# VH-VL binders against Flagellar assembly factor FliW (fliW), part 6

Target 1, 154 residues: Flagellar assembly factor FliW (fliW), of Carboxydothermus hydrogenoformans (q3adg3)
Amino acid sequence: MFILRLFSPAFGEIEADESQIFSFPEGLPGFSHLKKFLLIRHRDNSPFFFLIAIDEPEIYFILIEPSRLLADYHVELSCEQQGLLHLSEETPVLSLNIVRIPPEAKEMIINLKAPVVFNLQEKIARQIILDADYPVRYPIPLSKVKEKADAGTK

## First folded at step 1 (VH-VL)

Design s7 (framework fv_sonavibart)
Fold by ESMFold2-Fast, scan of step 1:
Structure s7 (fold): chain C 154 residues (1-154), chain A 125 residues (1-125), chain B 103 residues (1-103)
Amino acid sequence: as target 1 above (154 residues)
Amino acid sequence: QVQLQQSGPGLVKPSQTLSLTCAISGDSVSSNSAAWNWIRQSPSRGLEWLGRTYYRSKWYNDYAESVKSRITINPDTSKNQFSLQLNSVTPEDTAVYYCARDLEWLLYDYGMDVWGQGTMVTVSS
Amino acid sequence: DIQMTQSPSSLSASVGDRVTITCRTSQSIYSYLHWYQQKPGKAPKLLIYAASSLQSGVPSRFSGSGSGTDFTLTISSLQPEDFATYYCQQSDTFGQGTKVEIK
């Protein structure tokens, strides 16, 4: 087993399993040079995840599992998008959305237009722009997020 | 550094198609961190965003509801440019048309940092 | 769609004055509002992005503030080159503009 060690200014010293490492063939918009990311769940059963660039650990993103907050949100991928992610009917997949939580914020902003879809089998992920007319800036009060996180504890 | 140069006819007859082109230098039209916009400006309506095209593994377009049925924005990677086609024009489409780039970090827009010079388009017989 | 209102529609000011322009949105947009300057016959120029971030090359006398539904652009000491029309923008919507003219 391979244990990756990296230092993140935001998270300190991190030890991670190689199974948490995902390849981003095109990186992320604005970060095309970053092809390898570490995915960490904030806490057990938390809707929050951190995505940390292995080659530049000062760069990280906060992601949320949208199904925990938005019952009507559905990620539907075209055949072309499924091909880019090597998805089949049996492939385990995780879909998360990038959020911004500025300092002193009372709201977090979720990008519902462009989820990050993870192929958990092949360890490949991509940010996918959905054909559906979802907003790129969807505000949710932080108080509602805390309420949902607490409800999800058991 | 990055520059946008516009070209196209300034006079279009009612019911015809308006066609404008925006040539890009200093950046690629298929850049994964940019979106390419068309905006128009008239005294009566002010600044109106019309639509954008952008490349993220495939090409995408977003269009304003007011023009959605008549508008097409197309990239041309071989010439490093993008175009606007607006069908069935009326005198209400008379405006100065601008192309512009916005830089996106994860599809959070950061405003339009580079603009073309503008093209005055008059729709009249 | 989200409606935007700028106030005032126009104002007269003298060199050295402090000028404040306001933009209000019909719904909360957090901090995702941008400010532009446009001079006659020219394309708009980005001044401030994400409510308060100064675009590179823009003089420090320009500043932006606000969040949610209320936003302001401030020019701390108006200069001759600042006589122009100013626009706010969020997503696909622009404000109607504020003309800053010489007194």
Scores: ipSAE 0.015, ipTM 0.593, lowest interface PAE 6.7, mean pLDDT 85

Design z1 (framework fv_zagotenemab)
Fold by ESMFold2-Fast, scan of step 1:
Structure z1 (fold): chain C 154 residues (1-154), chain A 118 residues (1-118), chain B 112 residues (1-112)
Amino acid sequence: as target 1 above (154 residues)
Amino acid sequence: EVQLVQSGAEVKKPGESLKISCKGSGYSFTSYWIEWVRQMPGKGLEWMGEIYPGDSDTKYEKNFKGQVTISADKSISTAYLQWSSLKASDTAMYYCAREGYSYGMDVWGQGTLVTVSS
Amino acid sequence: EIVLTQSPGTLSLSPGERATLSCRSSQSLVHSEGNTYLHWYQQKPGQAPRLLIYKVSNRFSGIPDRFSGSGSGTDFTLTISRLEPEDFAVYYCMQGTHWPYTFGGGTKVEIK
């Protein structure tokens, strides 16, 4: 393990170990040049995570653990998608979805069609477009999540 | 299947204590607010208060603050509504409901009838 | 506290007819971010309420398209375009814009 130090305009000075770093072989839409991200859970028992680009720390994404909010949401991967993520039946997996929180909004918008799936053992992740007919823009009230962004006092 | 199941009907005397329950299943119980709603016989719906089971944060309508206690036990996905000393005016149907993605109460318990007399 | 006034108190109609229910608020229900948290519920005797319409005009899952909501600011309407036998019930509006949450007094839709 080594200590990674970086400065994020949104989060200040960050210290993290290498276990929090994930490789994104294809990056993320609009950011295909960014291949390494730091994954930080907002706080203990929070459904929120922050995904920060190591090479450009001003670029970050807010992710949510959807199973904690949506009991009927299931991420089912094809055999090809499982192969791309190096998944076996016993591989520990984390599936998160990118959210957008507009300024002063009472709702966050979650992309249920395209989860980001993390292989926790091999430290690789990919955004997967699901075959299931999930919406790309699904609104969830921020009051239901019990968390507030710096910009929000909902 | 997302559902809320409430405890059975209660018949009590004035001055007695009572605790009724609302058990959630089929969803992440700690991620949604649970609402409590009163309906007096032949009357409309009244919002009493709410709890967020993830941290037990509560809000009460002012007329119910100090009259009832709302609590939750997240280990068994159950919310509670409690009276230390019942009055005849507490006779009502009590509903619990989940505030869903819409801010609307999208899942309701079947109700607990509380009768306080004699 | 926001007061929601529903009218009429009772609406007597026959199956096949159109029902129009009114809900008026004592102040605007538009939240600062632009959403309006006005919802409609249906309750049959002996049953728990059921969510019909959320945020003014959005039909909840499984609700037939004969139910529609409209309105803005302080004046809201629930419309049932063609009453079916199972639609005779009490309907409540409710606001979640301002704390504490409040319900209207209800409109009973009964068979003539």
Scores: ipSAE 0.005, ipTM 0.513, lowest interface PAE 12.7, mean pLDDT 85

Design z2 (framework fv_zagotenemab)
Fold by ESMFold2-Fast, scan of step 1:
Structure z2 (fold): chain C 154 residues (1-154), chain A 119 residues (1-119), chain B 112 residues (1-112)
Amino acid sequence: as target 1 above (154 residues)
Amino acid sequence: EVQLVQSGAEVKKPGESLKISCKGSGYSFTNYWIEWVRQMPGKGLEWMGEIYPGDSDTKYEKNFKGQVTISADKSISTAYLQWSSLKASDTAMYYCARSPYYEGYFDLWGQGTLVTVSS
Amino acid sequence: EIVLTQSPGTLSLSPGERATLSCRSSQSLLHSSGYNYLHWYQQKPGQAPRLLIYLGSNRASGIPDRFSGSGSGTDFTLTISRLEPEDFAVYYCMQALQTPYTFGGGTKVEIK
């Protein structure tokens, strides 16, 4: 593997392992021409991720690991969808959902209808539209309430 | 294997400085917050603050702000709690604990460091 | 600051009996995620605390099934279905919905 060096307007200079690169055979809606993305976890063991387009690093998405934030959300894929992602019963899978954070908002909007499913073994990912009646715009607080309270910030 | 090991008991006089440690092993130290909890003799548990070793981001309970300093050295998987000038009221058992990034449950605890401050 | 009130302060029971411990919060601990950010810990004399229950009702690894957590919002209960000798200890609830994290005052379960 090799170290990828990338400049992102949002994140500055990034050094990443090649293992963090995923192929999107169909790209993402609105970005079908972008086929390779870098997946970065916001902080170690964080439920938050960034997905950055390799070829156009100004394009990025914020994703969350929904099971860490939503107790009753379940991603069930059809046989066809499993085939598109090369999934078998033992394939390690990561399912994340794209969030949008409006300017000055105190909450984020999560797309529960269309998770992005990552095959961690084959390094391919797709945004899948679920058959379940999940909302496309689900508001959730950006974090648990953590009072600023002047406490220990420097 | 997966453990937090704290430094040994300390006996100090008012006005002295002190730095106690909490060393993680058997897990990725930068993947968890380290929490500090005080228990005064015969009393309950009090949260003092936390540090994320990956970037040294800290949070303090306001009554401990300015009284103690929390720090970490991720190269040796060790977190620290430090006083510049001890008071008799600092006499307590001090625990460190590990918690996941978001949920805040303390699933692994150190054995505790007893600090006694008396003239 | 969220205040947690535990009751009773002391619960005197015999081995084999059921223990029911209460923890009440000054504010709802139910997050929009559907999780209650309330955790329970056990502390035996001379030992560090041990996690028993996290996120309201989930039993921590290695904890016997006689321990269970229930409740939502502001009212939470820790139940020990059949007390064993090793269960006589002090039990603390803690909220992690917001900083500062706060503990209840503790309930001491002692031998009658």
Scores: ipSAE 0.007, ipTM 0.597, lowest interface PAE 8.4, mean pLDDT 86

Design z3 (framework fv_zagotenemab)
Fold by ESMFold2-Fast, scan of step 1:
Structure z3 (fold): chain C 154 residues (1-154), chain A 120 residues (1-120), chain B 112 residues (1-112)
Amino acid sequence: as target 1 above (154 residues)
Amino acid sequence: EVQLVQSGAEVKKPGESLKISCKGSGYSFTDYWIEWVRQMPGKGLEWMGEIYPGDSETKYEKNFKGQVTISADKSISTAYLQWSSLKASDTAMYYCARGEYDFWSPFDYWGQGTLVTVSS
Amino acid sequence: EIVLTQSPGTLSLSPGERATLSCRSSQSLVYSEGNTYLHWYQQKPGQAPRLLIYKVSNRDSGIPDRFSGSGSGTDFTLTISRLEPEDFAVYYCMQATQFPYTFGGGTKVEIK
């Protein structure tokens, strides 16, 4: 049993296990020097996740699980993209999208063109630009996000 | 090596149409935004708008919406900036630049610029 | 729209001197994920702009360490610790936190 301890200016002292740590071989756009991130879910059953850079914890991203907000959104990876992520048919995978919430905005902006795909077995992740014709800046009213985020079940 | 190469200088009269180009090479053209920036003689930089060549999604600064048209042909890795009717006030250097697929990223590579002169 | 104000408009300095350039935003540039999307560009006479510093303090590839960026929230600074002859140029800050993207008016660093 190993517990990682991390201080984040945004989240305070965080304790996490090894299963929540992911390697990003190319980092993220604009953050190529950051190769290790901690992935945590905002709340139980929340569509939101936080991705926190281990080496620079002041840097973090907000991610959402898009299928809970957009029924018609499907992430289909090419054979080349699956190879980059070491994916096989049996590999457990998580696909999330980075969101931006401008100050005082009534909507959040989701990048549907470039999901972050996580190989849950090998603990590697990459932001992948999809071949599908999805918008890079897709606005969703915050009221719709709150409605879905607060519709918890057991 | 990443390059953006723009079309040559243009001398036009008011009322004429014009289309200038920006050709990308050395990278996947459909994976980045193309940004258009105006610089009037002796003035600073003004963002005009952008296009994502992968799906032709465009965004314009409000004062340029309807004044210019931004387009792209991904088969030849080229973006375009077009005027239907030029004015003397359109005299400027026009730059294209590369942006990441999210709109917060810096413009990391720039074209050499296209000088447009509109005079009678 | 976010307005960026650069000061001074012109800095007249000699090689070897330190240059300090200011960029002030009308609103905070810190985004919800903790990043600040304030970038600096250098434009030499007759040339296209060149990315110098991205996200406040990160030097672009090949940029000498005499260039440094700092700041937070609404107040940002570009520092050139010892001016070289090739550093005389116009410097622009740009914000990408909010659409539309906006540039500052520029600071011209000219030889005294």
Scores: ipSAE 0.007, ipTM 0.555, lowest interface PAE 9.9, mean pLDDT 85

Design z4 (framework fv_zagotenemab)
Fold by ESMFold2-Fast, scan of step 1:
Structure z4 (fold): chain C 154 residues (1-154), chain A 120 residues (1-120), chain B 112 residues (1-112)
Amino acid sequence: as target 1 above (154 residues)
Amino acid sequence: EVQLVQSGAEVKKPGESLKISCKGSGYSFTSYWIEWVRQMPGKGLEWMGEIYPYDSDTKYEKNFKGQVTISADKSISTAYLQWSSLKASDTAMYYCARTDYYEYYGMDVWGQGTLVTVSS
Amino acid sequence: EIVLTQSPGTLSLSPGERATLSCRSSQSLLHSEGKTYLHWYQQKPGQAPRLLIYEVSNRFSGIPDRFSGSGSGTDFTLTISRLEPEDFAVYYCMQSIQLPLTFGGGTKVEIK
């Protein structure tokens, strides 16, 4: 095991092991030049994750696990998309969605059209545009996120 | 610099109304829940309810629902606890505290308390 | 609702001694993601409670290392390894895994 150290303006000095590093073969929209990201969970009980670019640590994304908030939201990948992510029935997978929290924190905006799917075994991830007609900008009141977090996983 | 400052002690008679305050400073007030906790003289701590100041969403412990009203004004970073008609059994120290919206690991910053005495 | 039972109600000890305080929950406080939402608070006479330990064993910022928490599931312990005069206070456990938030009845640590 190897320890990575980097400085993030938002998070200060970060120490992470290589298991938290994911390869993004195509990067993310608008950031195609960034191929390696560090994934950290804010807290174990938090629905929030941070995805920090290794090569440019000032760039980070806030992600949320939407299944705990939106019962009708389902991430279904085509066979081709599963192939690109090296997924099989046995592969541990994490699916998260990028969120934006406006400066005044009225509500958070979730991109439900394009989840980021992580292959936890091979450490590769991709933002996948779903065939389903989900919105790119879906608002959720912050109070409802807190309520769902308090209820736990089940 | 992060602090919660509560209004001063109150001496009231049964049947009177009362509204006490809890003002946050040094942090993003709308990013935290505000908890209200009662402590009767010589007794332990008792959770009453909470409010999320961003949208004024409230949760109450069942025995306090209908007995008190929790509210907030985010424009002045202040939360309130209100009684329409006080009873002698409302005599207690009342604390406000904040809980992190994202972490929810408990109350890390507390107000100094407001002593409410209700007697004839 | 989750009931927290603290024992003993009172501990009479001298400075320099070890204090061991118990908190037992009516159901598991373990969250599905591996965290246990049990916290400890200290209250001195005339003062508001102060967070000591969060999530079973993590000392809050500024808390001396003589304070430690341990436990799992439903059985938790707060230990003060060597009592200082300033440590004589009432200690409360509290759970935040579900609403309503609940506190234990408290353990008073007083001078013998």
Scores: ipSAE 0.006, ipTM 0.500, lowest interface PAE 13.4, mean pLDDT 84

Design z5 (framework fv_zagotenemab)
Fold by ESMFold2-Fast, scan of step 1:
Structure z5 (fold): chain C 154 residues (1-154), chain A 121 residues (1-121), chain B 112 residues (1-112)
Amino acid sequence: as target 1 above (154 residues)
Amino acid sequence: EVQLVQSGAEVKKPGESLKISCKGSGYSFTTYWIEWVRQMPGKGLEWMGEIFPGDSDTKYEKNFKGQVTISADKSISTAYLQWSSLKASDTAMYYCARDLYYDSSGPFDYWGQGTLVTVSS
Amino acid sequence: EIVLTQSPGTLSLSPGERATLSCRSSQSLVHSDENTYLHWYQQKPGQAPRLLIYKISNRFSGIPDRFSGSGSGTDFTLTISRLEPEDFAVYYCMQGTHWPPTFGGGTKVEIK
């Protein structure tokens, strides 16, 4: 294992190990040319993850773990989608959703229709469009986001 | 049980260096901000600065920046507050505390017992 | 920096009485996330502060029901509905909405 050092305009100097680097075979919508991303949680008890493009560190996405906010949200993948992610019954998987937090926003907008699914064993990830009828723009009050994050540590 | 245990009282002369400690136990030390608070004799509470032990990110209140150094050794779950050259005006009780929230907005939910620092000639 | 003004400086009461403590901020403590990060601490002589109330009105674990917090914007109150002998202490408010965090000057609740 080695330590990657990356400079991000938004986050400054970042140190990460190999286990945090994921391949995106098709990139992300709008960014198909970016195939390598660094996944970090800036603070371990934070609900937020940052997905930073290694080749263009000015490009990053904010993600959240939906299980901490929405108990009834379920990511169910088709056989084809499981195949694309090399998933088996025993594969450790992490599912996160991209969020948008506008300046001076009172709400966070979460994309529940298209989670980003990470194969933690093979270090590959994809944004998957679910068959379920979830909204692309689901607003959640920022006050509730913090409340839900704290419930896991109190 | 979450607990913060601080080092014992110190008696120093002006110009001497000092490093006091705050050891956390009963929780994941690297996942919470550690706060440092000063209380001068007979006075109220003053926030000095903080550190996130997981990555050693530090923030200082403007009046303490350059006067003290905050650091942490996550391998032994210990945070430190250090002076290179003490002044008589540094005489105070120093508390460490844990911030409940990841963005350091407070509250400080658990506190150390305090370290009394006396600086006199 | 935010200035928190606590009043009165000293409150002299007998056990069984109601205590009402004020904390006023120099500007609104409503965060952009709509939470208000105003917290209350108790400090007994020779002891470290103890968290009582966080985000205006939420009692911390183990804090008796007689303690309650209220308020909004710039005006906040800590109420002790029926003072017990163990409640005689100094009480501090603190804000975490605006960096840096700041404390009020304290209100001393003493036996009359």
Scores: ipSAE 0.006, ipTM 0.543, lowest interface PAE 11.0, mean pLDDT 86

Design z6 (framework fv_zagotenemab)
Fold by ESMFold2-Fast, scan of step 1:
Structure z6 (fold): chain C 154 residues (1-154), chain A 122 residues (1-122), chain B 112 residues (1-112)
Amino acid sequence: as target 1 above (154 residues)
Amino acid sequence: EVQLVQSGAEVKKPGESLKISCKGSGYRFTSYWIEWVRQMPGKGLEWMGEIYPGDSDTKYEKNFKGQVTISADKSISTAYLQWSSLKASDTAMYYCARHDYGDYEGWYFDLWGQGTLVTVSS
Amino acid sequence: EIVLTQSPGTLSLSPGERATLSCRSSQSLEYSSGNTYLHWYQQKPGQAPRLLIYKVSNRFSGIPDRFSGSGSGTDFTLTISRLEPEDFAVYYCQQYYSYPLTFGGGTKVEIK
């Protein structure tokens, strides 16, 4: 075990251990050259996570745990996609979705079509385009996000 | 109109408490971090800390941590800077500013409040 | 902390002249991506600062083209090609590379 220290312009000085580092064999769309990311949960029991590129800490993504907001959202992977992520029935998996909070907007936009799936055992992750008919830009009012977060932390 | 409007000037004595405000309008308050910057009379700009109004997550410059409290009430699009016990050395102009947290291209202070002058004297 | 040193402290010039302002960082502000989070702000007497230049050389919306930024690593320059009366102000550089966020001490551009 070692302590990773890096500086993010958005988040300041960050300390993390190796368990929070994930390999992205294909990177992310638009960032194929970035293969290592740090995953941190914003706060205890927060639905939000930050995914920070280790080699370029100015590059980061905001992710949310969609099951906390959308009861009917299910991530089902094809056999090929499961193979790419080294998943078995017993593998612990975390599925998160990238969100965008545009300036001047009243809602958060979630990409439900392309979750980022994390293999927590082997520390690899990929953004997967689902076969299911989910929208790429799904709006949720920020007040609804707060409501779900507050219900989980009370 | 997109703007940050700060509370009026304050004249206080050492030991008194104070809370000043910064109200955002014309934009989504929870899409931006709010920054606090101090400028002592005749001196330069000094970053104090920041807050994300969506969940009140804060970051402080080391020397201000424990000296001031930064808070926000997103229901009224207002951020606050508070002292429990003022010192004469707190005499300064205090500015709030915003930066876009959802876009790494927006990591700069594009909008500033007009400033709140705080005078602390015996 | 990252220390930004601005020089000169005061620059006395006449309208129409070129102003060259320096900002030097105690360490490199460049990320592996090539992005450098060094910004320039202008503050006129009695007013709040305003953003002029972000990420070394990008003019913010509405800023006249007589303002330009340049530099890399630890050495940065703000240039005002031909001073207008409204340009006499204090100029601050800022880094967004590392916490705490820091500003330079400022360069006052005053009428000669």
Scores: ipSAE 0.000, ipTM 0.508, lowest interface PAE 14.3, mean pLDDT 85

Design z7 (framework fv_zagotenemab)
Fold by ESMFold2-Fast, scan of step 1:
Structure z7 (fold): chain C 154 residues (1-154), chain A 119 residues (1-119), chain B 112 residues (1-112)
Amino acid sequence: as target 1 above (154 residues)
Amino acid sequence: EVQLVQSGAEVKKPGESLKISCKGSGYSFSSYWIEWVRQMPGKGLEWMGEIDPSDSYTKYEKNFKGQVTISADKSISTAYLQWSSLKASDTAMYYCARAYTEYDWFDPWGQGTLVTVSS
Amino acid sequence: EIVLTQSPGTLSLSPGERATLSCRSSQSLLYSSGYNYLHWYQQKPGQAPRLLIYLGSNRASGIPDRFSGSGSGTDFTLTISRLEPEDFAVYYCMQGLQTPFTFGGGTKVEIK
């Protein structure tokens, strides 16, 4: 396989294959000029992922797999949204949400309204604004995050 | 230069407490996990557990959970491995190592701390 | 847990000879990304382990070309094409696919 090597100020030297590179046709809000991102899971069985801009590696986002924290959270896409992501019933999909951890915070803030949905087969991803009435700023205590993550690793 | 420097060798008696350290330098300490690995005299490598210094989240191999405590102080770029009550069977070389993100290979390694527990 | 079995336990060879070391996994280390989460380490007497090969076949920074890794799924090989005096050491494989991370029992490459 083709191996990408890049240097990130936050993560040091990174080696990744092309299967971890996703095209973002519209980029992300505030970063429309960035069309290619590297998706890295923090560690195996970790709820956290990093999304690193290939062209500007100093820019990255922290993402979380919400199903490990919120059992009742469901990502339901409209037919138009499924079309934009080239999704069919059999397409492998990964849905993650961008998180913010403010300095000195006791809480992590998750954007539940706008998940980032990855088509693992076509290597296309988009941040989708859901029709469901989820909050953009959903706080979760950091202590509860660790508790839920520990339960998930049983 | 990316480097992990461990505390010096320890000679202890059974029942004593001990805390050894692993100090990182030359990189963003909280951006990587710290791994602890035991090597008993003449034996192979055993993973004990790990810590994310950014939030002090820990994971342990099941046989070490409750036997040792892993902690970190990111303000001084140092991780710790601690025993409340040492046993002769704890005699070993203890290594710390830096873990990369998704791929979890260990690089660099500390030079090791030899712990000898005897009466 | 994933069990790694290394063979042989000991290789007795002379400088200039080729060394071939095996590591077998109890389950596939090939992830959906297409990578094998198997890594190789070298440990010289009195020293800490040193990363040689990561993700099955990639040489770590500063590692000479005589070291190579190959294999996929459950069967992996570390090859040293021409042994140098400094290569006599114990070699360990490790899986980074899932916790608990596990190491093989090691293969000692010693002077004949």
Scores: ipSAE 0.000, ipTM 0.488, lowest interface PAE 15.5, mean pLDDT 84

Design z8 (framework fv_zagotenemab)
Fold by ESMFold2-Fast, scan of step 1:
Structure z8 (fold): chain C 154 residues (1-154), chain A 120 residues (1-120), chain B 112 residues (1-112)
Amino acid sequence: as target 1 above (154 residues)
Amino acid sequence: EVQLVQSGAEVKKPGESLKISCKGSGYSFTSYWIEWVRQMPGKGLEWMGEIYPGDSDTKYEKNFKGQVTISADKSISTAYLQWSSLKASDTAMYYCARGEEMATIYFDYWGQGTLVTVSS
Amino acid sequence: EIVLTQSPGTLSLSPGERATLSCRSSQSLVYSDANTYLHWYQQKPGQAPRLLIYKVSNRDSGIPDRFSGSGSGTDFTLTISRLEPEDFAVYYCMQGTYWPLTFGGGTKVEIK
C-alpha cells in the first residue's frame, strides 16, 4: 500500500509497509498499552526478528524462530487459543519466541514457555502461555548462532 | 594462554582408518566452534567443516561431507577428524582452529597442524 | 560458493619495500548488518597460519602497524608499508559472509 516511516533510537529511520504491522489486542506483558508493532526480520534466512512498538519506537523486542535451533520444540495451541488468534487449518502462522541478551552475555535466554504467535493473514498476534512444560529461561550459547547467507548462483 | 595442540604426524596406507585430534586449553572449550582446514602439499587452505563441542553440532563443506567425520569429547576438551578408509588424495596438512565468538567467523587461534601421508 | 581471487600469485620484493596484495570476491561481502567479513592470514614456511586482519581493516592483537587492510564490497587490499625479513610469507584472504567459508588461493611474498 504505502510506506510507513518511523524513527527508532536502536535502529534509526525505518521504512516498512502495511504487511509488517501487527495488532496485539492484549499488548505484551508489561506493555498492555502498546497495541501495534512492526515485525522486521534481521536479515534474509536469519532466525532473528525485531518487534518494534509503533507508538513508542524506543520499545522493541528481539525474537527468534526456535525451530531453526531446537528440533524438538513444538507449539501446540488449545482450541481457545486458536480462537483468540483467529486461526483455522489454512491460516499461515508464524511462531517466534522472545529472547533476552544480557550485557556481556555469552548466551541468550529464550522464553520457550510463552511464544508470540502471528496470524499472517489477519495481522494479529498474541503471546501465548503453552500448556507444555517448557522453560521460561532457556539458555543457548551465542557462539552457536552463527548465520551466513547462502551464496547466490552465477 | 589459549592453545590448540594437535596429534602427531601419521603415515598410513590406502584403506586404513585414522583419527586425529585437536586439544584446546586456556579457554571455555564448549563455548567456541572448532574449525578444520586442509592444506594439500604446495596448495592453499580449504575449509572442511566445524563442530560446536557444547552439543556436538557439526557443519561440513559439501566436498567433505561423507568423506570425514568431525566429533568432539568435551570432557577432555578434544575435537577429532576421522576417516573410515583413507585415500592417497587425503595426503595433506590438517589444521584445527578456533572459530571466533558469535557471528564474526574468523579463526583467531590455530593448532600447529597434523601431517597425514597416505601412500602404498 | 564465493570465489576469492588473489593477485598477484607471487610478489618478489626486497626488504624495505611496500607490498600491496589484492583479494577480489565473486560477490559483495557486505553482510546485512553492514559489516564486511573479509579476513587476512599470514603463513610462514613450516608454520600454521595466523590471523592478521579481521573484518577488512582491524589488526589482530600483536600485529605491527605496518600491516593494514582496506577495501569494500568486492575489492580488498592488504598493504605492508615497509617489508621486514620476517614478513616474507604466503598471505591468504578468507570470507566469512557466506557458507561455505572460503579462502583465496594465496599470494606469496618472496625475497628478490
Scores: ipSAE 0.006, ipTM 0.525, lowest interface PAE 10.9, mean pLDDT 84

